# VH-VL binders against Glutamine--fructose-6-phosphate aminotransferase [isomerizing] (glmS), part 17

Target 1, 141 residues: Glutamine--fructose-6-phosphate aminotransferase [isomerizing] (glmS), of Sulfurisphaera tokodaii (f9vpa4r286to426)
Amino acid sequence: VIEEIKNAERVIVIGAGTSYHAGLYFSIELNRLGINSLPVIASEYYNVRSKKGDLVFAISQSGETIDVLQGIRMMRNSGAKIISLTNVIESAIARESDYKIYMRAGPEIGVAATKTFTTQLASILFILSVLKKENLKKMEK
Below, E stands for the ipSAE of ESMFold2; O stands for the ipSAE of ESMFold2 at other seeds; V2 stands for 0.75 times the mean of E and O plus 0.25 times the DockQ between their complexes.

## First folded at step 6 (VH-VL; framework fv_disitamab)

Design p1 (from d5p with heavy chain G27Y S30T S31D; at its last look DockQ between E and O 0.93; V2 from the best seeds 0.00; counts 0 for: pae E 3.6 > 2)
Fold by ESMFold2 at other seeds, look of step 6:
Structure p1 (fold): chain C 141 residues (1-141), chain A 122 residues (1-122), chain B 105 residues (1-105)
Amino acid sequence: as target 1 above (141 residues)
Amino acid sequence: EVQLVQSGAEVKKPGATVKISCKVSGYTFTDYAIHWVQQAPGKGLEWMGRINPSGGSTYYNQKFKDKATITADKSTDTAYMELSSLRSEDTAVYFCARGTYSGYAPDYFDYWGQGTLVTVSS
Amino acid sequence: DIQMTQSPSSVSASVGDRVTITCKASQGISSYVAWYQQKPGKAPKLLIYAASSLQSGVPSRFSGSGSGTDFTLTISSLQPEDFATYYCQQYDSYTFGGGTKVEIK
């Protein structure tokens, strides 16, 4: 997955609600690393067209968020590859993505909204840490 | 299993109206656009228009804008196309087809109905 | 109105032959091209989307290529079930090519 992010012409990050905010953070940090990135509110997916060379990073804990699913379908039809970050194996979003990352989130009970953002952020921070290590290796050469 | 089942063949006289149904199953009707395509005898395919069943919004090929009316009934998971003021050149097979999401474009058609032959003769 | 000019209109070929069908768009359409197969009396069947992406369940002998205005469908080794009519479609505003009938030589 890390190589796909590094080689993408643009990383489009799509999510709804708290997933959008996690995605916004991810997109900002990708841009700081020199990786072209665009955050997208899932309900407004139609404002952004993808193309071959784009990578769509879709964030949905349940893997069933309808606006995210609609967005990745449109972007796949425009030629992009899809990476999903979900908590549910074989969810609709996971099944329709080219690459899948699964969170190790706890149960969605009660105040799950805070746990959702924390696990999304943890997953994003891990991806960013690997990307940062790769940048350091490149500078050593 | 995704399935689109169209109403049966129709024989009509010039000036009449026909309404073709397209009943879907195996997926959530409101999540996908329904498109209509004409194929005249011995001819190719021509896109006529589409509907988003969620809100009922439609978009038409200008050629068919005054000929076809596309509707959807969410309670029966059925899309309809009505053809008015039929003429002999409207004799064709008409297909409904499913888009891959509910938006207008860009989209292609992954599942098709079996087609409905409409014959207009006096 | 984006016109899709499909050629040839027909191809006579033998089983095992490599068949190439082209579509030219009247203006740039990025990769918004699908290819469909239609057998007599049947509905079209999707083969290729996004110019080169193979639809699930479609045999790998089918491939698509191209971008911008020039697009190609290739059948690497023609099988008896491949005798059919093939259509390209641009799907930004929905126009079909005129079709290519692949016939037994």
Scores: ipSAE 0.389, ipTM 0.801, lowest interface PAE 3.4, mean pLDDT 88
Fold by ESMFold2, look of step 6:
Structure p1 (fold): chain C 141 residues (1-141), chain A 122 residues (1-122), chain B 105 residues (1-105)
Amino acid sequence: as target 1 above (141 residues)
Amino acid sequence: EVQLVQSGAEVKKPGATVKISCKVSGYTFTDYAIHWVQQAPGKGLEWMGRINPSGGSTYYNQKFKDKATITADKSTDTAYMELSSLRSEDTAVYFCARGTYSGYAPDYFDYWGQGTLVTVSS
Amino acid sequence: DIQMTQSPSSVSASVGDRVTITCKASQGISSYVAWYQQKPGKAPKLLIYAASSLQSGVPSRFSGSGSGTDFTLTISSLQPEDFATYYCQQYDSYTFGGGTKVEIK
């Protein structure tokens, strides 16, 4: 995963609702690390055309968010690679992704969606911490 | 198993109308566009138009705008294409095909119906 | 209106041959190219999308390349079941090439 993010011409981060807000944070931090990134509201996926060299980072706890699924399908049609961040093995979004990251937060049953956002942020922070460590090692060489 | 099953062959006289059906199964009908493609005898493929079954929005190849009318019935998971004012040159096999999402473009066709031969003679 | 000029219109080949089919777009279309195989009396079957991505279940002897205006489909070692007509398609606005019939020599 980390190598794909580093090598991408642009990281398009797509999510709906609270996943979009987690993705917005991720995109901002990627840009601060020098990685070109664009956050996309899933329902507005048609506003962004992807190309070869793009990496699409799709955030969906269930892995079944229809707007996210529609968006990654369109973006894959242009040759973009797809990374998914989901909590469900064999979900539609995970199955249609080239690379898969699983949050392991458990089902969101009878509980507010705050748990989902927190686990998405934790996953994003971990990815960012790994990217930061690799960036520091390159500077020391 | 994704399937697109088209209605059977039709023989029509010039000036008649034909309505070809395309019944889908094995997936959620409203999540994917349905496209129509003409193949005249001994000829290549030509895109005719597409429908998003969710809202019924359509786009047509300008060549077929006055010839074809594409509709969808969500209650039966069936798309239709009606050809009006049939002429001898409308003799062809007509395919329905599924896009990979509900948008117009960019998209390609991953599943196809078996084709419907429409013959216009005499 | 984007023209797709496909060549050759036919090729005679033997089992095991390497076959190359080209399509040229009248304007830049990025990588919005699909390739289809059609056998007589059958519907087209998707082989390649996004110019070079292999559709699931399609044998790896099929490959695609190109970007912009010039695209190719290659069959690295022709098999008996590969004798068919092949079409390119640009899918930004949906134009098919004229087709290439691959026949036994």
Scores: ipSAE 0.379, ipTM 0.800, lowest interface PAE 3.6, mean pLDDT 88
ESMFold2 (binder alone), look of step 6: mean pLDDT 92; pTM 0.948

Design p2 (from d5p with heavy chain G27Y S31Y; at its last look DockQ between E and O 0.92; V2 from the best seeds 0.00; counts 0 for: pae E 4.4 > 2)
Fold by ESMFold2 at other seeds, look of step 6:
Structure p2 (fold): chain C 141 residues (1-141), chain A 122 residues (1-122), chain B 105 residues (1-105)
Amino acid sequence: as target 1 above (141 residues)
Amino acid sequence: EVQLVQSGAEVKKPGATVKISCKVSGYTFSYYAIHWVQQAPGKGLEWMGRINPSGGSTYYNQKFKDKATITADKSTDTAYMELSSLRSEDTAVYFCARGTYSGYAPDYFDYWGQGTLVTVSS
Amino acid sequence: DIQMTQSPSSVSASVGDRVTITCKASQGISSYVAWYQQKPGKAPKLLIYAASSLQSGVPSRFSGSGSGTDFTLTISSLQPEDFATYYCQQYDSYTFGGGTKVEIK
């Protein structure tokens, strides 16, 4: 999936609630790395039309968030590829994604908005760390 | 398994009304638009309109806006299309088809009903 | 309305042949093109969406290409079960091409 992010014309990051805030952070950091990115509130997905070459990064702890699911469907219909970040294998969002990333928080012990944000952020930070490491390797030449 | 099951064939006189049903199963009805497509005998496909079952919003092909009325009943997971003032040129197979989400466009049709033949003859 | 001009109207081909069907849109439609297969007496079946994306369960001998106004469906090695009529559809405002009947000799 790291190659898909690097090669995308634009990375659209979609999420609802705390997942949107994690996605906003991810999108800001992607832009700082020179990767064109747009954060999207899931309930407003219809305001953003995607195209072939776009990559949609969908964040949903449960993998069942309806606005995220509807958003990735619309964007896939327009030719975008979908990466999901979920904590539930074979969830609807994961099943409908081209690439799937599962959160590294380990077993779910309890669920609060803050804890959900932390596990999503940890996964995002790992992805960003790999992207930053790849940039350093390219600069070494 | 996603299924769209349409009502059976109908034979009608000119000027009559027909109501075709499309009962869905295997998915959440309100999450996907239902589209209707006409195919005259031996002819191609023509889009007639669609409904978002969640709120009942409809969009029609201008050609059919005065001919067809599309409705949905969420309690029975069934979409309907009523054709009024039937003429012989309305003789066709009518398909219902599922969109891939509830929005108007862009959308394509991944599952189709078996078709309902409506024959209008004197 | 956006017209989809599909050609040819019919084609006769042998098993194993490569078959190419084209659709031309009257204005640019990006990649909002689907291709359907319809066998006699049956409902259409989705093959391709977004101009080039293969629907799940569709054999890889089917492929789609094109952008803007010119789109193609290709069957790389025609099989006996591919006897059918094929339709393109633009799905930004929903118009179908006139269809292409593929007959296997």
Scores: ipSAE 0.377, ipTM 0.792, lowest interface PAE 3.6, mean pLDDT 88
Fold by ESMFold2, look of step 6:
Structure p2 (fold): chain C 141 residues (1-141), chain A 122 residues (1-122), chain B 105 residues (1-105)
Amino acid sequence: as target 1 above (141 residues)
Amino acid sequence: EVQLVQSGAEVKKPGATVKISCKVSGYTFSYYAIHWVQQAPGKGLEWMGRINPSGGSTYYNQKFKDKATITADKSTDTAYMELSSLRSEDTAVYFCARGTYSGYAPDYFDYWGQGTLVTVSS
Amino acid sequence: DIQMTQSPSSVSASVGDRVTITCKASQGISSYVAWYQQKPGKAPKLLIYAASSLQSGVPSRFSGSGSGTDFTLTISSLQPEDFATYYCQQYDSYTFGGGTKVEIK
């Protein structure tokens, strides 16, 4: 996964609702690391043209968010590769992605939005920490 | 297993109307466009139009705009194409095919129906 | 409207041969190209999408390449089951090439 993010011409991060805000944060931090990134509101996916060389990072806890699914399909049809960040093995979004990252949160009951967002952010922070370590090692050479 | 099953062959006289059905199974009908493709005997493929079953919106190839009417019935997971004012040059195999999402384009057709032969003769 | 000019119209080939089929778009279509195989009396079968991506279950002897206006389908080692007609399709506005019939030599 980390190598695919580093090698992408740009990273398109797609999510709905609170997942969009987690994706926005991810995109901002990727740009700070010199990785070209574009955050996309899932319901507006049709306004974004993707191409070969793009990597799509799809955020959906359930893996069944319809607007995210439709967006990754359109972008895959244009030649982009798809990474999914979900909490459900064999969800539609996970099954249709090229690379799969699974969140390790428990079943959702009650205040799902709060738990889901913190789990998404934790996953994103871990990815960013690995990317930052690789930048530091590169500078040491 | 994704399947698109079309209605059987039809023989019609000039001026008649035919309605071809395309019943789908193995996926959520409203999330994928249904396209229709004509293949005249011994000829290539020609796109006729498509429907988004969710809202019923259609796009047609201008060549077929006054010939074909595409509809969908979500309660039976079935798409239809009606051909009106049939002429001998409408003799062809007609396929339904599934797009990969509900949008108009870009899209390709990953699953196809078996085809329906419509023969127009006296 | 976007025309797809497919060449050749037919190919006579033997098992084991390398077969190359081309499509030329009348204007740039990025990588919005699919390739289909059709046997007589059967529905088309998707082989390639996005110009070069293999559909699930398609043998690796099939490959696609190209972008913009010039696209190719290659069968690296023709098998008995590959004798069929092949169509390219641009899927930005849905036009098919005229087809290429691959026949037994």
Scores: ipSAE 0.288, ipTM 0.768, lowest interface PAE 4.4, mean pLDDT 88
ESMFold2 (binder alone), look of step 6: mean pLDDT 92; pTM 0.943

Design p3 (from d5p with heavy chain S102R; at its last look DockQ between E and O 0.50; V2 from the best seeds 0.00; counts 0 for: pae E 13.4 > 2)
Fold by ESMFold2, look of step 6:
Structure p3 (fold): chain C 141 residues (1-141), chain A 122 residues (1-122), chain B 105 residues (1-105)
Amino acid sequence: as target 1 above (141 residues)
Amino acid sequence: EVQLVQSGAEVKKPGATVKISCKVSGGTFSSYAIHWVQQAPGKGLEWMGRINPSGGSTYYNQKFKDKATITADKSTDTAYMELSSLRSEDTAVYFCARGTYRGYAPDYFDYWGQGTLVTVSS
Amino acid sequence: DIQMTQSPSSVSASVGDRVTITCKASQGISSYVAWYQQKPGKAPKLLIYAASSLQSGVPSRFSGSGSGTDFTLTISSLQPEDFATYYCQQYDSYTFGGGTKVEIK
């Protein structure tokens, strides 16, 4: 996953509602690391023209968010690769992704939306911490 | 499974009008553009136009804009193409095809109707 | 306005042969190319989208490559059911190539 992010010409981060805000944060931090990134509100997916070389990072706790599904289909049809961040094994979004990151192993039981957002942020922070360590190594050279 | 079923073959005289139907089943009709493609006998494929069934907006190949009229009926999940002022060179098989998303380019065609032969003769 | 120049217009080949079909766009179209197979009396069938992505259910002997203006469809080992006409399509504004008929040698 980390190598795909580093090698992408652009990282498109798509999510709906709370997941969009987690994605917005991720995109801002990617740009600060020198990685071109575009945050996308899932309901506005049709305004985005993707291309080969783009990497789409799709955030959906359930893996069933319809606007995210439609967005990744359009972007995959234009040549982009798809990474999903979901909490449900074998969800629709996960099944249609090239790479899958799962926040939990099984289906979510009784989890509040606030706790879901926190687990999304934790996953994003972990990815960013790995990227930040890679950048520090390069700067020392 | 998505299926596009077109109306049957038509034989028409020059100057007549024909209306071809394309019924879509097995999917959300309004979520995907419907495109029309002409294939003259022994010839290749030529794109004619498309409709976004959600809002009814159309976009035509300039060659066909005065020949073809594309419409959709969301209540029956059916798209239509009407060809007017038929001439012998309009003899062809006409296909409907489903786009992959709601009328926005870039859009390739993942499901096709079986085709409708329209024959125009004196 | 985008022309798709497809070549060759026909290919005579035997079962097991490698077949290569090319399309050239008159201007850059990124990777917005699809490839279709059409058998006589039938509708076209989608094989490849986004220049190189294989449609579900299409045998892996079909592959696509290219970007920008030059695109290629390859059949690695021709099978009896692959004798058909093949079309490229640019799908930014929907232009088809002229077709390539693959025939029995």
Scores: ipSAE 0.000, ipTM 0.569, lowest interface PAE 13.4, mean pLDDT 83
Fold by ESMFold2 at other seeds, look of step 6:
Structure p3 (fold): chain C 141 residues (1-141), chain A 122 residues (1-122), chain B 105 residues (1-105)
Amino acid sequence: as target 1 above (141 residues)
Amino acid sequence: EVQLVQSGAEVKKPGATVKISCKVSGGTFSSYAIHWVQQAPGKGLEWMGRINPSGGSTYYNQKFKDKATITADKSTDTAYMELSSLRSEDTAVYFCARGTYRGYAPDYFDYWGQGTLVTVSS
Amino acid sequence: DIQMTQSPSSVSASVGDRVTITCKASQGISSYVAWYQQKPGKAPKLLIYAASSLQSGVPSRFSGSGSGTDFTLTISSLQPEDFATYYCQQYDSYTFGGGTKVEIK
């Protein structure tokens, strides 16, 4: 995943509702790291023209959010690669993505009060921390 | 599996109207645009228009906007194309085809109906 | 209006030959190109989308390339079942090329 983000000409981050807000944060932090990024409200996907070289980062807890699914289909038709961040194995969005990140790896144990926004943000923060660590390695030279 | 089944061949006289059906099975009808394509005898393919069945929104090739009327019936998962004021030049095979999403460009066609021959003869 | 100029209009070839078909768009269309195969009396069949992405179930002897205005479909080793008419399509506004008939010598 990290190599795809670093090599993308542009990272388009698409999500609906609270997933959009997590995606907006991710996009802002990517731009601060020098990675070209565009946040997209899923219901407005048709206003965004993607192309070969774009990487689409799709955020959907269920993996079934219709506007996100429609958006990644359109962007895939344009030659973009799709990374999904979901909590459901073999969801429609996951099946139609080139790379899949599941918010909770391994066996999931149901525990009270798990928050969708919090788990999305935690996953995003982890990705950002790895990207920041790689930048520090390059600066050493 | 997704299938598009069109109504059978039609023979019409000049000035008549024909309505071709395209029944979709094996998928969610409202999630995919239905496009219509003309192929005159011995000729190539020409896009005529499409409908987004979710809201009934249509978009036409300017050449066909006064000839064709595209509709959809979500209760039967069927799209229709009506051709009016038929002339001999309208003799062609007409295909319906499914887009990959709700028909906002860019979209290509991954499933096709078998085609309906419409013959306009005096 | 985006015109797709497809060439040649026909190709006479033998089994095993490499066949190359070209389409030129009248303006830049990124990679919004599909290629279809059509046999007589049948509906078109999708081969390639996004200029170079192979549709599931399509033999690997088919490939597509190009971006911007110039696009190609290549059949690396022609098989008997490949004798058909091929169409390019730009799918931003849905214009087809004029077609290329691939026929046996």
Scores: ipSAE 0.295, ipTM 0.769, lowest interface PAE 4.4, mean pLDDT 87
ESMFold2 (binder alone), look of step 6: mean pLDDT 91; pTM 0.942

Design p4 (from d5p with light chain S30D S52D; at its last look DockQ between E and O 0.91; V2 from the best seeds 0.00; counts 0 for: pae O 2.4 > 2)
Fold by ESMFold2, look of step 9:
Structure p4 (fold): chain C 141 residues (1-141), chain A 122 residues (1-122), chain B 105 residues (1-105)
Amino acid sequence: as target 1 above (141 residues)
Amino acid sequence: EVQLVQSGAEVKKPGATVKISCKVSGGTFSSYAIHWVQQAPGKGLEWMGRINPSGGSTYYNQKFKDKATITADKSTDTAYMELSSLRSEDTAVYFCARGTYSGYAPDYFDYWGQGTLVTVSS
Amino acid sequence: DIQMTQSPSSVSASVGDRVTITCKASQGIDSYVAWYQQKPGKAPKLLIYAADSLQSGVPSRFSGSGSGTDFTLTISSLQPEDFATYYCQQYDSYTFGGGTKVEIK
C-alpha cells in the first residue's frame, strides 16, 4: 500500500459524511508530504476526471456506502487503482478494490464503542506515520 | 449471474412504432446504466443512448434523439427502447447492454442482451 | 464528436498467428478505450477496458496497449475460437471503430 501511495501521480480520496472529513485530513497531510492529493465528496464523484496513474483511496466503515461504490466503479473504468479502507471483509467496496485495508479496533477503541470517524482517523494517522518514517529514512541515506 | 434478455424479433411497416424490452436479472437493477446499441445488417456498432434506472435520466446520441425513447421500469427490472416513425434504414439488430455503474461516462459494457432484430419493410 | 479509425478492416490468418489491430482516436481520450469481440449472430463480448486491462475470464493471449490517441489489440497466438469481428470503443462519449474481421486463411 505505502509504495502505491508514494508512486501515484495523484491520490484521490473519496468518502461520504464523516468519512469525507477523515479523507480531507488525509489529503491535506499527503499534500504536505509532497504527494498530490484531491479529496472528493462521494455524491459528487462524477465531477472528477480520473486517469491511469491515479490511486483512489475509498473510505467506508461499512464498505457498502452507495455513492462511494459508484465512484470507485467510475474511477476504475478510467484505469485508476482502488485502495479501500473498510471494517467489513467481503463488503462490496472491499471486494471491488485492488488493495484492501481493514480498520483495526484497539483495546481503547473497541472497549469505548468507538465512532466511525475515530477509527478511520486512527488508520489514517498510522499510514501517515509510516510515510513520514520512510521519508526520514531516505533523507538519512 | 447477470443476464439481459430482450424481446423477440419484430417486422414493421414504415411509419410504425416498436418497443423493445430488456429484462435484467442478477445484481441491483437501479445501480447500473442500461445502454442501447444499433447494428445495421452487415455493419458495425453505433451507440444510441442510455438510461439511469434509478432516477430515469437519459442521454442520447444526437443522431437518435428524435428516433428513440429510452425508459425503465424498476418494478420489473426492465428497460425499454421505443423507436418511432420507422423507416427502412431503421432495419437493424438492437442490443441492450449494462454499464458498470449508473453514470453517463466513462463506462464500458460488460453484459449484453442477445439482440432484437427489427425489420422495416413496405 | 470523437472518431475512432480502426485498421485493418479485415485480416486473413491461420491458427497460431499473431494478430494486431489498431485504433486511432481523432483527439486525446486518455485510456478510455474498450475492445469487444463479436461472433456472427451473437452479442459483442468485452475483452479489454481502460486500454490495457484484461476483463475477467478473458484468455491472456489477448492484450491491449496505448494511451492518448493510438491503441492496439493483440492476439498473441490465434485460436480457432478467435475468428470473429473486433471493435474498439472510446467511452468518453461512446464511438465505435469500424471493426476488424479476423477470418480463416
Scores: ipSAE 0.564, ipTM 0.845, lowest interface PAE 2.3, mean pLDDT 89
Fold by ESMFold2 at other seeds, look of step 10:
Structure p4 (fold): chain C 141 residues (1-141), chain A 122 residues (1-122), chain B 105 residues (1-105)
Amino acid sequence: as target 1 above (141 residues)
Amino acid sequence: EVQLVQSGAEVKKPGATVKISCKVSGGTFSSYAIHWVQQAPGKGLEWMGRINPSGGSTYYNQKFKDKATITADKSTDTAYMELSSLRSEDTAVYFCARGTYSGYAPDYFDYWGQGTLVTVSS
Amino acid sequence: DIQMTQSPSSVSASVGDRVTITCKASQGIDSYVAWYQQKPGKAPKLLIYAADSLQSGVPSRFSGSGSGTDFTLTISSLQPEDFATYYCQQYDSYTFGGGTKVEIK
């Protein structure tokens, strides 16, 4: 996964609702790391022209968010590769993705919505931390 | 397993109307655009138009805008194409085909109906 | 309208030959190209999408390449069952090439 993000010409991050918010944060941090990124509200997917070389990072806890699913279908038709971040194995979004990241729920805590957002952020922070470590290795060489 | 089954061949006189059906099975009908393609005898393929079954929105090739009317019936998972004011040049095989999502473009056609021959003879 | 100029219009080749079919778009269309195979009396069958992505179940002897305006379908080793007509399609606004009939000598 990390190599795909590093090699992408652009990382399109797509999500709906709170997943869009998590995706916006991810996209901002990717840009700060020098990785070209565009956050996309899932319901507006049709306004984005994707191309070969794009990597689509799709965030959907259920893996069944219809606007996300329609968006990744359109972008795959353009030659983009799809990474999904979901919490449901064999969900529609996961099945239609080239690469799959499954969220891990944290320790048992309260409301499911709180747990979902925290898990999304934890997954994103982990990816970012690995990218930062790879940048440090590159600098040392 | 997705399958598109079209209505049978038709022989019509000039000036008549024909309505071709395309029943979709094995998938979620409303999630995918249905396209129509003409192939005149011994000729190539020509895109005619498409419909988004969920809202009924259509787009047409300008060549066919005044010839074809595309509709869909979500209760029967069936798309239709009506050809009006038939002429001999409308003699062709007509295919329905399924896109990969409900939008207009970009899309390609991964499932096709068997084709319906419409013959217009004087 | 985006025109797709497909060449050649026909090919006569032997089993085992490498066959190359080209399509040229009248303007840039990124990688929005599909290739279809059609046998007489049958519906077209999708081979390639996004210019170079092989559809599931299609033999690996078929490959696609190109971007922008120039696109190629290659059959690396022609088989008897590959006798058919091949069409490119741009799917930015849906135009087919004129077709290439592949005949086995």
Scores: ipSAE 0.542, ipTM 0.845, lowest interface PAE 2.4, mean pLDDT 89
ESMFold2, look of step 6: ipSAE 0.494; ipTM 0.837
ESMFold2 (binder alone), look of step 6: mean pLDDT 91; pTM 0.942
ESMFold2 at other seeds, look of step 6: ipSAE 0.520; ipTM 0.840
ESMFold2, look of step 7: ipSAE 0.512; ipTM 0.838
ESMFold2 (binder alone), look of step 7: mean pLDDT 91; pTM 0.942
ESMFold2 at other seeds, look of step 7: ipSAE 0.503; ipTM 0.836
ESMFold2, look of step 8: ipSAE 0.457; ipTM 0.825
ESMFold2 (binder alone), look of step 8: mean pLDDT 91; pTM 0.942
ESMFold2 at other seeds, look of step 8: ipSAE 0.463; ipTM 0.822
ESMFold2 (binder alone), look of step 9: mean pLDDT 91; pTM 0.942
ESMFold2 at other seeds, look of step 9: ipSAE 0.462; ipTM 0.828
ESMFold2, look of step 10: ipSAE 0.562; ipTM 0.843
ESMFold2 (binder alone), look of step 10: mean pLDDT 91; pTM 0.942

